VH-VL binders against PRELI domain-containing protein 2 (PRELID2). Designs and how they scored, part 18

Target 1, 189 residues: PRELI domain-containing protein 2 (PRELID2), of Homo sapiens (Human) (q8n945)
Amino acid sequence: MGVSVDVHQVYKYPFEQVVASFLRKYPNPMDKNVISVKIMEEKRDESTGVIYRKRIAICQNVVPEILRKSLSTLVILCWKKVSILKVPNIQLEEESWLNPRERNMAIRSHCLTWTQYASMKEESVFRESMENPNWTEFIQRGRISITGVGFLNCVLETFASTFLRQGAQKGIRIMEMLLKEQCGAPLAE
Below, E stands for the ipSAE of ESMFold2; O stands for the ipSAE of OpenDDE; V2 stands for 0.75 times the mean of E and O plus 0.25 times the DockQ between their complexes.

## First folded at step 10 (VH-VL; framework fv_siltartoxatug)

Design f3 (from d6 with light chain W32Y; at its last look DockQ between E and O 0.03; V2 from the best seeds 0.00; counts 0 for: pae O 4.7 > 2, placed apart)
Fold by ESMFold2, look of step 10:
Structure f3 (fold): chain C 189 residues (1-189), chain A 121 residues (1-121), chain B 107 residues (1-107)
Amino acid sequence: as target 1 above (189 residues)
Amino acid sequence: QVQLQESGAGLVKPSETLSLTCGVAGGSFSGYYWSWIRQPPGKGLEWIGEIYHSGSTSYNPSLKSRVTISVDTSKSQFSLKLSSVTAADTAVYYCARGLRYYDFSDAFDIWGQGTLVTVSS
Amino acid sequence: DIQMTQSPSILSASVGDRVTITCRASQSISSYLAWYQQKPGKAPTLVIYKASSLESGVPSRFSGTESGTEFTLTISSLQPDDFATYYCQQYDSYPLTFGQGTKLEIK
């Protein structure tokens, strides 16, 4: 049975400013878990103007430390039983489609680590807000299905859901910091 | 116009493996999730599983022990294998494309015409 | 699994009628709900996605709404081409699941 996490945020900044800040987000001093980000591919569709980018991020794997220090006996048992969780770093694939003409951007992320045992994906959209065209709506959806540990699948899915939500909240704080530093105070309604 | 076409044997013996391929023409293969969905005659729809162009899969747990979905991005094709079939696996099998990248995935905007696979002695 | 329950199973109507078809999810699915139309011997076609967004090429007489876990498909003035079976589908969580269908037939 899978788990889904949804996040919705409105940045009170125009689309172009939000995208510029997003593209500078990694690496940055506010997110120590991201070690490196490398652009692997970039293409422009001349008919639509859509810019495609693929990036690979390498992040510190903090999952084993969190699991090891858990107060839950079941979570600790999962840590001891599943050796694939003990890799030092994880890799994330990020694809983005920036459409300057329509003023929207779509992002898809997949975890490249553990793919034989888990399906972990995120989908995000930045677009002009219907409330105010000078604001940007951000919608993010994460979905996780784990099959590698038998009866413990749902426990790990619940843990991953919590971790995903916390990561999204941290990402929003980083975006707000970058927007304030680069673009000044947020625009009022 | 993007078009999906299922191909494979329409008659499969019990205990053998059902094998289908979906060819994608007239559009991009990369950047989409691709699914198999089946419909037993006179009944509703059942999602079998999906694959991303990178090879990442998700399967219906009811079928997971018997299902393999694979992709060949260079040929713009993806395939379904369903092992150990019985008469209960008789259905029309559809391949389908998930929504484009600006929309959230896993609703299906383009379907193949469907192919009936009969499991019979 | 998220169960999707459609009402009614069969709906009889005449050309020009306003019709509604209801789909109820067994848990919250946010707005991740699609509606499909399927004619006999044909593949389903997408009508509505994200609960209320009209797929390209679908006539404006079709609309979708949501309230909590209840979703409706409305056809404001039924045309002869609209007689078909309609399915809802949730895409919030795996496995993806469909309603059992509503057959819309000529009265």
Scores: ipSAE 0.533, ipTM 0.819, lowest interface PAE 2.4, mean pLDDT 84
Fold by OpenDDE, look of step 10:
Structure f3 (fold): chain C 189 residues (1-189), chain A 121 residues (1-121), chain B 107 residues (1-107)
Amino acid sequence: as target 1 above (189 residues)
Amino acid sequence: QVQLQESGAGLVKPSETLSLTCGVAGGSFSGYYWSWIRQPPGKGLEWIGEIYHSGSTSYNPSLKSRVTISVDTSKSQFSLKLSSVTAADTAVYYCARGLRYYDFSDAFDIWGQGTLVTVSS
Amino acid sequence: DIQMTQSPSILSASVGDRVTITCRASQSISSYLAWYQQKPGKAPTLVIYKASSLESGVPSRFSGTESGTEFTLTISSLQPDDFATYYCQQYDSYPLTFGQGTKLEIK
């Protein structure tokens, strides 16, 4: 079983500005769950001009208290026995391939935590809008698969779905805020 | 080779408007942020503001009320206007190119030679 | 605004010396720090970007490091051409701000 979320957003800003904002998106006071982001690797292909970057993000493990409180005592006890789910922080790895020449960027993200119980992967692309070359399209596909927790799989999948959706929306809002703050009003059609 | 060149009046009277233009030659005007930076005699550097080739601007809050930066992409040039000048605005004014594509190169890699503007009656 | 505090204001040294200039940011700026060299009557020139990346054409004797909000520019062995005023600059947040400068003069 797995949950998938698709996101499509158009930023009315040039590709370069959108990329710059994306690369500086976190950490941000608007999303306190992201504790830190570190660049682990960066290299540039001189022949193609493609810039590869690997980053690790540390995020707080936020399991809604409402979810915990809504569960029976038995379920809570079972949940507590799964120690890996109680970790304070989770780690996300992000790889990006920026092509300045073609004005596109591909992003691949996955969770390094909970690999025994869950698989979370996201693939994203920034590119020039076909509608307006001064606009930037963002396309993201996220998938979470929950396994290994038995009867809790359904509950966690529901949570995961909400998490992916809300996370995507929050990310978009942050981007819009940053773009507006640093680049001013969006470009008109 | 990209070159920047400042031009404008070197002497301005108090309360008048300082006006400078930076011409960009030898490279692409598009895709970069273009900044004005000033340096009073014997003092440090102060960022005035920037403009993207599309016209988006950002100003130093300390000067925002008096500063206007504009761009003419057809001429590959951008301009600075600073109104209500005083002796405190006497400085060498530089135009510079900022790289905004990537966070690892977001610094001023190319500068004009600078032009002295003196505010005096 | 992010304040950049640079030290020392004046540094006297001899050819061949190892020298270090420090810049401290009032808040986190990640690695978005640049170092510039300025000679009298000339425009600044970029030396280091992203705290530790050497600008093309700059001699390898120049290096940059970062630790938290503290940044350093080091010249491993001073050459006659290195005597100048150096400035740090953050480009993490607007407005862009510079340190007050360090004049590196010959002893």
Scores: ipSAE 0.029, ipTM 0.645, lowest interface PAE 4.7, mean pLDDT 88
ESMFold2 (binder alone), look of step 10: mean pLDDT 91; pTM 0.944

Design f4 (from d6 with heavy chain S58D; at its last look DockQ between E and O 0.03; V2 from the best seeds 0.00; counts 0 for: pae O 7.2 > 2, placed apart)
Fold by ESMFold2, look of step 10:
Structure f4 (fold): chain C 189 residues (1-189), chain A 121 residues (1-121), chain B 107 residues (1-107)
Amino acid sequence: as target 1 above (189 residues)
Amino acid sequence: QVQLQESGAGLVKPSETLSLTCGVAGGSFSGYYWSWIRQPPGKGLEWIGEIYHSGSTDYNPSLKSRVTISVDTSKSQFSLKLSSVTAADTAVYYCARGLRYYDFSDAFDIWGQGTLVTVSS
Amino acid sequence: DIQMTQSPSILSASVGDRVTITCRASQSISSWLAWYQQKPGKAPTLVIYKASSLESGVPSRFSGTESGTEFTLTISSLQPDDFATYYCQQYDSYPLTFGQGTKLEIK
């Protein structure tokens, strides 16, 4: 059975400012876990103006550290029993579609690590807010499906939900920091 | 106009492998998730699995040990293999396209016409 | 697996009626819910996605709403072309699952 996490945020900044700040998110000194990012492909569709990018990110695998620091007996047993989680790095593939004419951006990412046992994917959209054209709506959905750990699936799904939500909240905080530094106070105030 | 068409044998013997191909015409193959979905005669729908143009897959756990979905991007095709079939695998098999990237994946906006596969001796 | 329960299983109605079909998820699925229409011998067609967004080319008499884990498909004035079987489908988490269907018949 899979796990899903939804995030919905409204940034009180215009689409162009939010996208500019998002594109500076890697590298970011507040996120030490990103080791490297390589652009693999970039295409512009001249008829629509849509800019496609494909990137590969290498991140430090912090899952064993997080599990080890848990006070839960079940999480500690999980850490000891699932040695495949102990690979040193996680490889992520990210695709993005920026549409300046329609003022939206879509991002898809998925984990290239552990594919025999788990599917881990995120989808995100930035778009002009329907409430205020000077604001930007951000919608993100993360999904994880465990296929090969059997006896611990319930525990891992619960942990994964918490982990995805905390990661999304950190990402939002980084974006708010970048917007404040680069663009000043939110437009609503 | 994007069109999907299933092809493959309509009769399969028990214990053998069901094999289908979906051809995609009239549109881009990249940027979409592609799924197989089946419907036993007179019954509801069951999602079998999906594949991305990169080759990344997700399968229904109820079928995972028997299913393989593959993609050939150069031919704009993706395929289903279901091994060790029984009479319970008799169904209409559909291929389907997930929504475009701005709409979040795994609702299906385009379906093939479907092909009946019967498992019997 | 997230179980999707539709009601009613069979709905008899007349042209011009306002009809509603409901679908309940066994857990929260946010707004990740689609509705499909299927006519006999044909593939399903998408009607509604993301709980309330109308697919292109679908008549405006169709609408979708949500409240908690309950989702509703409404046809405001039933037309002859609308008699079909309707399925809901969640796409919040794997595996993707469908409701058992609601057959909408001529009364």
Scores: ipSAE 0.685, ipTM 0.853, lowest interface PAE 1.3, mean pLDDT 85
Fold by OpenDDE, look of step 10:
Structure f4 (fold): chain C 189 residues (1-189), chain A 121 residues (1-121), chain B 107 residues (1-107)
Amino acid sequence: as target 1 above (189 residues)
Amino acid sequence: QVQLQESGAGLVKPSETLSLTCGVAGGSFSGYYWSWIRQPPGKGLEWIGEIYHSGSTDYNPSLKSRVTISVDTSKSQFSLKLSSVTAADTAVYYCARGLRYYDFSDAFDIWGQGTLVTVSS
Amino acid sequence: DIQMTQSPSILSASVGDRVTITCRASQSISSWLAWYQQKPGKAPTLVIYKASSLESGVPSRFSGTESGTEFTLTISSLQPDDFATYYCQQYDSYPLTFGQGTKLEIK
């Protein structure tokens, strides 16, 4: 079973400004869940001008304690599974391909933690708005699939769904705040 | 083609305020960091500070107490004020554009021609 | 502040020579290093960015390398137009800082 979330947002700021804010989005006091972000790799293709960046984000495990406890008490045989869910932090990998020439950026993210029990993947794109070239469209598709925890799959999927939606909204809010702080008021139509 | 041009008084008396303006033409003012860099005669380069089009600034700590950089987006201009000048502030002053696709300012790909400011009584 | 130590201060060479200029950072700056060329009475021009990326319009005889905190600018075969002063500059951290420069002169 899996949960999918689609996000579409328009930032009324030029592409370059939105990209800059994105690259500086985390860590941020507005989201204490993100503990750290480290750049693991960055390179530029000289022929295309595309800038590739790989980052690892460490995030606080936000799985509710009640769910953690429930898992620990229900299945002694799944001790290893329960222990993995009780990790203090999770790791996310993000790859981005920025094309300054075409003014677009593709982003791929996935969770490195709990890979045997859960798969979280996100695909995102920043690009110029067709409505206004000084605006930037953000399109994101996320999917979480949970397996291997039996009857709790449904509960965890529900949680995951909420998490994805709230996370996306939080991310958008943070972006808007950063853009306002760094670039001022949004551009009018 | 983007061009930068410095303007201002070339002679300033000690203890007075140096004032320069950089005009940007032929391209977008928004989306870049704009810096002031100076070079004393026969010496190396010193970064003074930068400003984003929104007005956000960052200064060299060595000059922070005396430096003010401002921006006028309506005119695609940014300015430098350096107070309490001495002979040590005599230099060619450059304005430059820094790229902004990284966490920090990138290299300076476009420079003004520079303007000599001499501090003398 | 990150200190950029550039060497040599003066380099004498002939047309056709291979020359190398070195810049060492006082701490890690990743690859956020630029090289500039400056001719007398002119503003600096960007030659290399991100340690090894050639700026558009710059001849291919120019190249940059990095090893830890050490960076090099190499001109494979000097041309008359290459005699100038060169500067390295880090943009890893504020304040932005430059090397002291290397004057490449005709031998």
Scores: ipSAE 0.018, ipTM 0.597, lowest interface PAE 7.2, mean pLDDT 87
ESMFold2 (binder alone), look of step 10: mean pLDDT 91; pTM 0.946

## First folded at step 11 (VH-VL; framework fv_siltartoxatug)

Design g1 (from f4 with light chain K50D; at its last look DockQ between E and O 0.11; V2 from the best seeds 0.00; counts 0 for: pae O 8.7 > 2, placed apart)
Fold by OpenDDE, look of step 11:
Structure g1 (fold): chain C 189 residues (1-189), chain A 121 residues (1-121), chain B 107 residues (1-107)
Amino acid sequence: as target 1 above (189 residues)
Amino acid sequence: QVQLQESGAGLVKPSETLSLTCGVAGGSFSGYYWSWIRQPPGKGLEWIGEIYHSGSTDYNPSLKSRVTISVDTSKSQFSLKLSSVTAADTAVYYCARGLRYYDFSDAFDIWGQGTLVTVSS
Amino acid sequence: DIQMTQSPSILSASVGDRVTITCRASQSISSWLAWYQQKPGKAPTLVIYDASSLESGVPSRFSGTESGTEFTLTISSLQPDDFATYYCQQYDSYPLTFGQGTKLEIK
């Protein structure tokens, strides 16, 4: 079965500032796990103004370390026998569709690593807030499905849930930090 | 309420090009992926391809060499061209909306009524 | 391509019955699976998305479950309006692919 996490955040900054911070989000010292980000493709539609971007992020594989902290020695030994879990890095692909005219951006991300054991996908949107046009809403849904692990499924699901939640929160914290540093204090209501 | 409507010739000769247009009314054209899906008589569904309002396309590899999907955002329309048709291309052709932005789903939530295209000499 | 194997091809049942249709993916598709209902001469209609989310306006007697690469559509108590052909569809990766379909007919 899969685990999903929903996130809703309001940034009290204009859409353009939030998007700019997002695009510069990684790499940064606050998240050392993100090693590099490479733009693989970028297209702009002149008629609509929509900007499509595909990026690959390389991240340190921290899963073994996390598992060592939470699982029994026997389970850890079993996982160590699986060569794919020993990879130093994982790859994430991100696609984004930015519409400056409508002041919205859609984002799709998925993991390219460990696909035989787990599938991880995230869907996100930035849009101007209905409450205040100078604020930006961020909505995200992440899902991890674990396959082929048998009796470890329950443990891994718990891990996956924690992973998604922590990842989302970390991302939000980074954004808030960047926005404060680059744009100053949030806009008042 | 968002509505999709297919239009085009229902009869095409072998080796010619099938041409269809889908009109979108009652809602935003932006922020969604738009797909063509076909169904031969008495058979299942086959995804042909999709297009975003920005013009980005993705095609089924089985049809890629013969398929072209285009978009006209000013008219809230997108079109399908399928070249070198044979009897195997006889099907009901549907246009559909994929939820890839607001609802975080790639499922097709809105469909046209479908249009039968028959390939016959 | 990801193959979606749907079973059974034909299912005969009576009003009030509990029925289950199964779809198995050839590889992991996470939860990116939809179920559609199609009546003769009509376009398919979305019933379930993301494996277990009920589409707006669909009766609560419909439900979806997932276990690894196996997915199920369940109708808890069949109504006359439920007799149709059902299709599963994955949207994990391109090309998007459908199951072969299950015709649910009156016994």
Scores: ipSAE 0.012, ipTM 0.577, lowest interface PAE 8.7, mean pLDDT 86
Fold by ESMFold2, look of step 11:
Parts: structure tokens; sequence; C-alpha cells
Structure g1 (fold): chain C 189 residues (1-189), chain A 121 residues (1-121), chain B 107 residues (1-107)
């Protein structure tokens, strides 16, 4: 059975500044789990002005650390039975659509690793805030489904959702630091 | 206007494989999730699974051992195979498109007309 | 799996009535809920997504609201074209699941 994690953040900076900071997000020293990012494809739709990018991110596998901290012997035993979860790095595919005319950006990410045992997907939208056109709304939904571990699927899904939420919070802090460094104090109102 | 059309055999014998194709016309195939959904006669809707234009799939666990969804992006088509069918698999089968990329996926804004597949000996 | 429970199963109403249909999720699904209309012999059509956003081309008499895990579809002044079966659907978590349906009939 799957779980989901929702994030909603309003950055008090214009859309263009938020997008610029997002595009510089990887690699950076605050996100120690992201090892590298490579652009695989980039194209522009001349009729709409939408810019599409596809990137591959390589991230450190933190699953063994999460399982070790659980202290549950049953979870540890199941971890040892699923040896492919012990790979050192995880590959994520990220696609983005930047629409400068409509002032929105959509991002989709999914895990390329472990696809036979788990589905891990993330969808995000940056758009002009309805409260203030100089602010940017960020909405994100992460969805996780683990099917390859039997009756422990719900336990592992709970741990994964906690990890995903904490990763989203870290991503927000990285964005706030980049915006402050690049653009100064946030805009009020 | 984007149009979806299901095609395939309407009668399948028990234990055989149900096979359907959905053609997508009048719009982009890339950037969308594509789903199969079925409705037994007089009953509600059941999500079977989805495929992304990249070939990545997610299946309903209730059907996962018997279902395969595949995509041919060059033909703007995706397909469903459901193996080892029984009378319980008799239903109208729909293909459907997920919301566009600037919305969140897995609400379905465009549906095919549906095709009845009957499983009988 | 997230179970979606609709109420009522059958609703009898007259043209001009204000009607409401309720859908309850077995756990939190945020706003990731859609409403569909299905007429006999036809495919479902999207009415509402994101719990309250009206799909393009849908009449403004349709609206959606949410409170916790309870979601409501409202038709403010029922028209002859609105007699159909209505389904809610969550898209928060896999597997995607639908409510059992509410049949809206002529009284």
Amino acid sequence: as target 1 above (189 residues)
Amino acid sequence: QVQLQESGAGLVKPSETLSLTCGVAGGSFSGYYWSWIRQPPGKGLEWIGEIYHSGSTDYNPSLKSRVTISVDTSKSQFSLKLSSVTAADTAVYYCARGLRYYDFSDAFDIWGQGTLVTVSS
Amino acid sequence: DIQMTQSPSILSASVGDRVTITCRASQSISSWLAWYQQKPGKAPTLVIYDASSLESGVPSRFSGTESGTEFTLTISSLQPDDFATYYCQQYDSYPLTFGQGTKLEIK
C-alpha cells in the first residue's frame, strides 16, 4: 500500500529568482546526499516557449542508515534479505518544464533504481502566488509504494515517508539559503 | 482535441490473455501518465495501472501478477495485457490520460470510449 | 489501500434542486481528489480535480469542497443533463481508488 508526502511553501521572491536558485540547487554543500547531476536532454518548444530539461541525479543510498536507526530486529532481518537495496548510489531521473510566459515550472522525478521493489515519485510545481505576484508558491507531492518486502511494506513505507518529508524540508532550507545569498532579503507583502 | 480509442478482441476464453491497445490522436503523447481502468457491468471503477511515456509502470497490487502495460511512443499507443483471465475480468476497459504536467498526475482528464471485454467459455 | 466511501448510493432529485454528494477517504489524502460524471453507456468525464478545481468546460453550477477526509460535490441547480452516476477518486497514493458511485436519478 502506498504513502504520500505533501509540501507547500511560499517563497517571498519573484518566480524568476526562485527558478534561478532552483536550477543552481545541485550540487551544493548543504545537500550531502546529492553526489552529482548530469543534464541528459534540453529542448525548447518554439510555439509555447516552454523549456524542457531532463537530468539524472546520483544520490547516496541512505536506506541502510534508516534501517539501522530503527533498532527493530525484524526490519533488520528483512533488510538483509533484500540485497539489491544495499547499492551505494541511487539514480533519480528529473524532468522539468519551465514556462516563462505563464510563469510556472513543473518538475517530475522518479527513481531509476529498485523499480521491481519500489516506486518513488515526486511532482513539484513553482508558480506565481495568488496572494502576491512577487511571491512564488511551491507545491510538491511525493508518492512511495513498496511491494517487494512482504508484510513489512507498511513499516518501510512509513520510514520512507518520514525520510521524504525530511528531505523536502532540507530542500526548502537549501533554497532559502541560495535565495538569500543571490537575492538578499525576502520581499514582504 | 485529444482523442483516445481502445481496440482489441471483445471475447476472451478463461485462462487466456486479454490484450488491448489504446491509440492517442490529436495531441502530445510525451509528458503524460497513461492509465487503464476497468468497470465490470453494473459496478464501479477499478484502476489497473499506469505507464509513463518513458516506459515506467505502476500496477494495482490486486492485478500486478497478471498485468503488463507497455508503450510505443513512435505510434502514440499504449497497451494492456491481462493473463489468466476469469469471468471476474469481464468489464468495460477504458484507457485514460492523467492531468498535464503543470497539474498533479493521476486524475484523468481524457478517457477513451471504452470497450467491453467478455470472458466466457 | 485507501478506501473511498460515497454517500448516498442513490439520490432522487428534481430539476432545479441543489444536491450534494459526499465522499469520505479512509485516511488523509490532502486535496488529491477528483470527481467524475458518468452517463449510461459512456465513459466517465472529469468534473473536479484538486478537490475544488473545476475542469475546463464544466458548468459553474458544479463545485467541490473538502473538510478533513470528507469531500463534497455540489450541483447548485440541477439540470436535465446532470442525471448520471458520480464517482470520487483519490490520487494521493497507490493504488488509485474510486468510490462505489452515487446514482443521481429523476424523482
Scores: ipSAE 0.581, ipTM 0.823, lowest interface PAE 2.0, mean pLDDT 84
ESMFold2 (binder alone), look of step 11: mean pLDDT 92; pTM 0.952

Design g2 (from f4 with heavy chain R100T; at its last look DockQ between E and O 0.56; V2 from the best seeds 0.00; counts 0 for: pae O 8.1 > 2)
Fold by ESMFold2, look of step 11:
Structure g2 (fold): chain C 189 residues (1-189), chain A 121 residues (1-121), chain B 107 residues (1-107)
Amino acid sequence: as target 1 above (189 residues)
Amino acid sequence: QVQLQESGAGLVKPSETLSLTCGVAGGSFSGYYWSWIRQPPGKGLEWIGEIYHSGSTDYNPSLKSRVTISVDTSKSQFSLKLSSVTAADTAVYYCARGLTYYDFSDAFDIWGQGTLVTVSS
Amino acid sequence: DIQMTQSPSILSASVGDRVTITCRASQSISSWLAWYQQKPGKAPTLVIYKASSLESGVPSRFSGTESGTEFTLTISSLQPDDFATYYCQQYDSYPLTFGQGTKLEIK
């Protein structure tokens, strides 16, 4: 069984400002779990103007700490027995398609760690808001399935979905901080 | 115009491996999820699994122990292997493309014509 | 796994009729639902994605709506080309699952 995490946010800033802040989002002192980000590929499609980027992010593996704080004896025992969960860092692949002409941006992320046992994927879109062309709509869907650890699959999916949701909320707070620093207070309605 | 074409043997003996390839022509292979979906004759649709151009996969848990999906990006092809088949695996097998990256993946906007694979002794 | 239940299983209608096909998800799937049309011997074709977005090239007589976990495909004025089997499919979470189908037949 998989789980899904949905996020919807409206930034009261124009698309161009939101994208500029997104491109500066990491490394950021407010998100200590992201250790480094490296651009692996960047291409511009001259016919459409779409800019493709591929980045690799290295993140602190907080799964051991989350499991250590669990009140469930079974989760604690599984943590001690499953060595693959003890890797120091998690690698995420991020791809983005920025379309300045259409004023939208799409992002896909995949977890490169644990791929034999788990799938964690995230898709996001930034686009001009239908309510106000000076605002930017952000829509994100994360999908998680864990199949390789038997009786703990549901428990680990729940922890992973909580982590993904909290990470998305933290990402929104970082974006709002960056936008306020660069552009001042949000535009009214 | 993007076209998908399934190919492979239409008859497979029980306990053997079903093997299909989907060729993608007339469009970009990168940036899409690619799926295998099957339909037993007169029945509904069952998602088998998907692969991203990077090689990342997701499988239907009901089939995961028997399924391998692989990709060859340089040839714009992806493949299905389903091991230890029985008569229950007789179906039309489709390859399909997920929506473009701006539309969130895993609805399928382009399908191959399908190929019937019969599992019979 | 998210079960998708369609109703009715068979629907008889005449050219010009307004037709509604319903699909219910066993849990919340947000708007991550697609509708497909399939004619005998052919592959399915995408009609609606994200519950209510019309796929390019699909006639405007097709529409989709949602309410909670219930999703509806409506054809406002049936044409002869619309008689087919219709499937819903959720793409909220893995595994991806389809409804069992609704066969739309000429009355």
Scores: ipSAE 0.693, ipTM 0.852, lowest interface PAE 1.2, mean pLDDT 85
Fold by OpenDDE, look of step 11:
Structure g2 (fold): chain C 189 residues (1-189), chain A 121 residues (1-121), chain B 107 residues (1-107)
Amino acid sequence: as target 1 above (189 residues)
Amino acid sequence: QVQLQESGAGLVKPSETLSLTCGVAGGSFSGYYWSWIRQPPGKGLEWIGEIYHSGSTDYNPSLKSRVTISVDTSKSQFSLKLSSVTAADTAVYYCARGLTYYDFSDAFDIWGQGTLVTVSS
Amino acid sequence: DIQMTQSPSILSASVGDRVTITCRASQSISSWLAWYQQKPGKAPTLVIYKASSLESGVPSRFSGTESGTEFTLTISSLQPDDFATYYCQQYDSYPLTFGQGTKLEIK
């Protein structure tokens, strides 16, 4: 059992500006759930020029709030017995591969928390738009595979659906705001 | 060109641990997902699990309790351990490359030649 | 787990024929579907990715289509080198899963 979400966005800004904004996206007052982001590793491949970066993000666990809104009292009571789901924070790992030469960037993120119950993966790419080389195309695929049993499947499915949909849109909004603030008005066609 | 090569013992006794290593040559090890896939004789393909160059793993739930995948980035290698083997684990084992720099895909574009592991007394 | 069901299991055809292999997912997998070709004693090779994208080096007679949860691999004009077993694979969700395979053999 799994949930997936696809996102496609075009930023009317050059690749370098979009990438710069992305790398500075968090922490941000627009998303208070992201508590901290730490760079764990950064390497450059001398042969390809690709810059690899690994980051860990600490985020507030919003599952309890989501569950209170969408689940029955019985499910909530059962959930409260699962201690691991009551952690205050969740951890996300992000790996990125920036290719300045080809002006593209691949990103893969996954959740380090609750791995025994679900696998959350997110894959993204920034690249030049085929429509306009001064624009940047963003494609994202989020997927959550649920491996829990019984009532936990329902809980995780609800979380997955909400998390993927809202998270993607929030991310886009933040990017648009940052780009506007940092780079001014979008480039005209 | 990037090449993958499996290595390890081709014969394992029941209840013992299957151990294989995949060596990557001719290209970057970083920036990809690396998987183990097996194929019993005359049967289809089964995904065992994957590992990122950073060490993060994802396993097939059907094998998770017995599977360990590890990585040595410095050697451009990743390994598979499958414990408590039975005759059902007899298969050709493949290592394969997944996600690329330019597209998010778990399609496997490069495979090793595969190595037969037989579980027998 | 997402089940991938291929049809037919065995397909007999002649050189020059147009052949189609079908793969059906038990649930939506978007376009995250790959096709592989495997010859006896050899590792699988990627033919199609993202449902319809042709892998580099693969002849243009191969093509992939999608409709909902149904995916097809088509060979427009079968060549001698095309006789093999074909597998579909979804990579929408973990665990990654393959179809049971379709053996394309000479009639």
Scores: ipSAE 0.011, ipTM 0.598, lowest interface PAE 8.1, mean pLDDT 87
ESMFold2 (binder alone), look of step 11: mean pLDDT 92; pTM 0.950

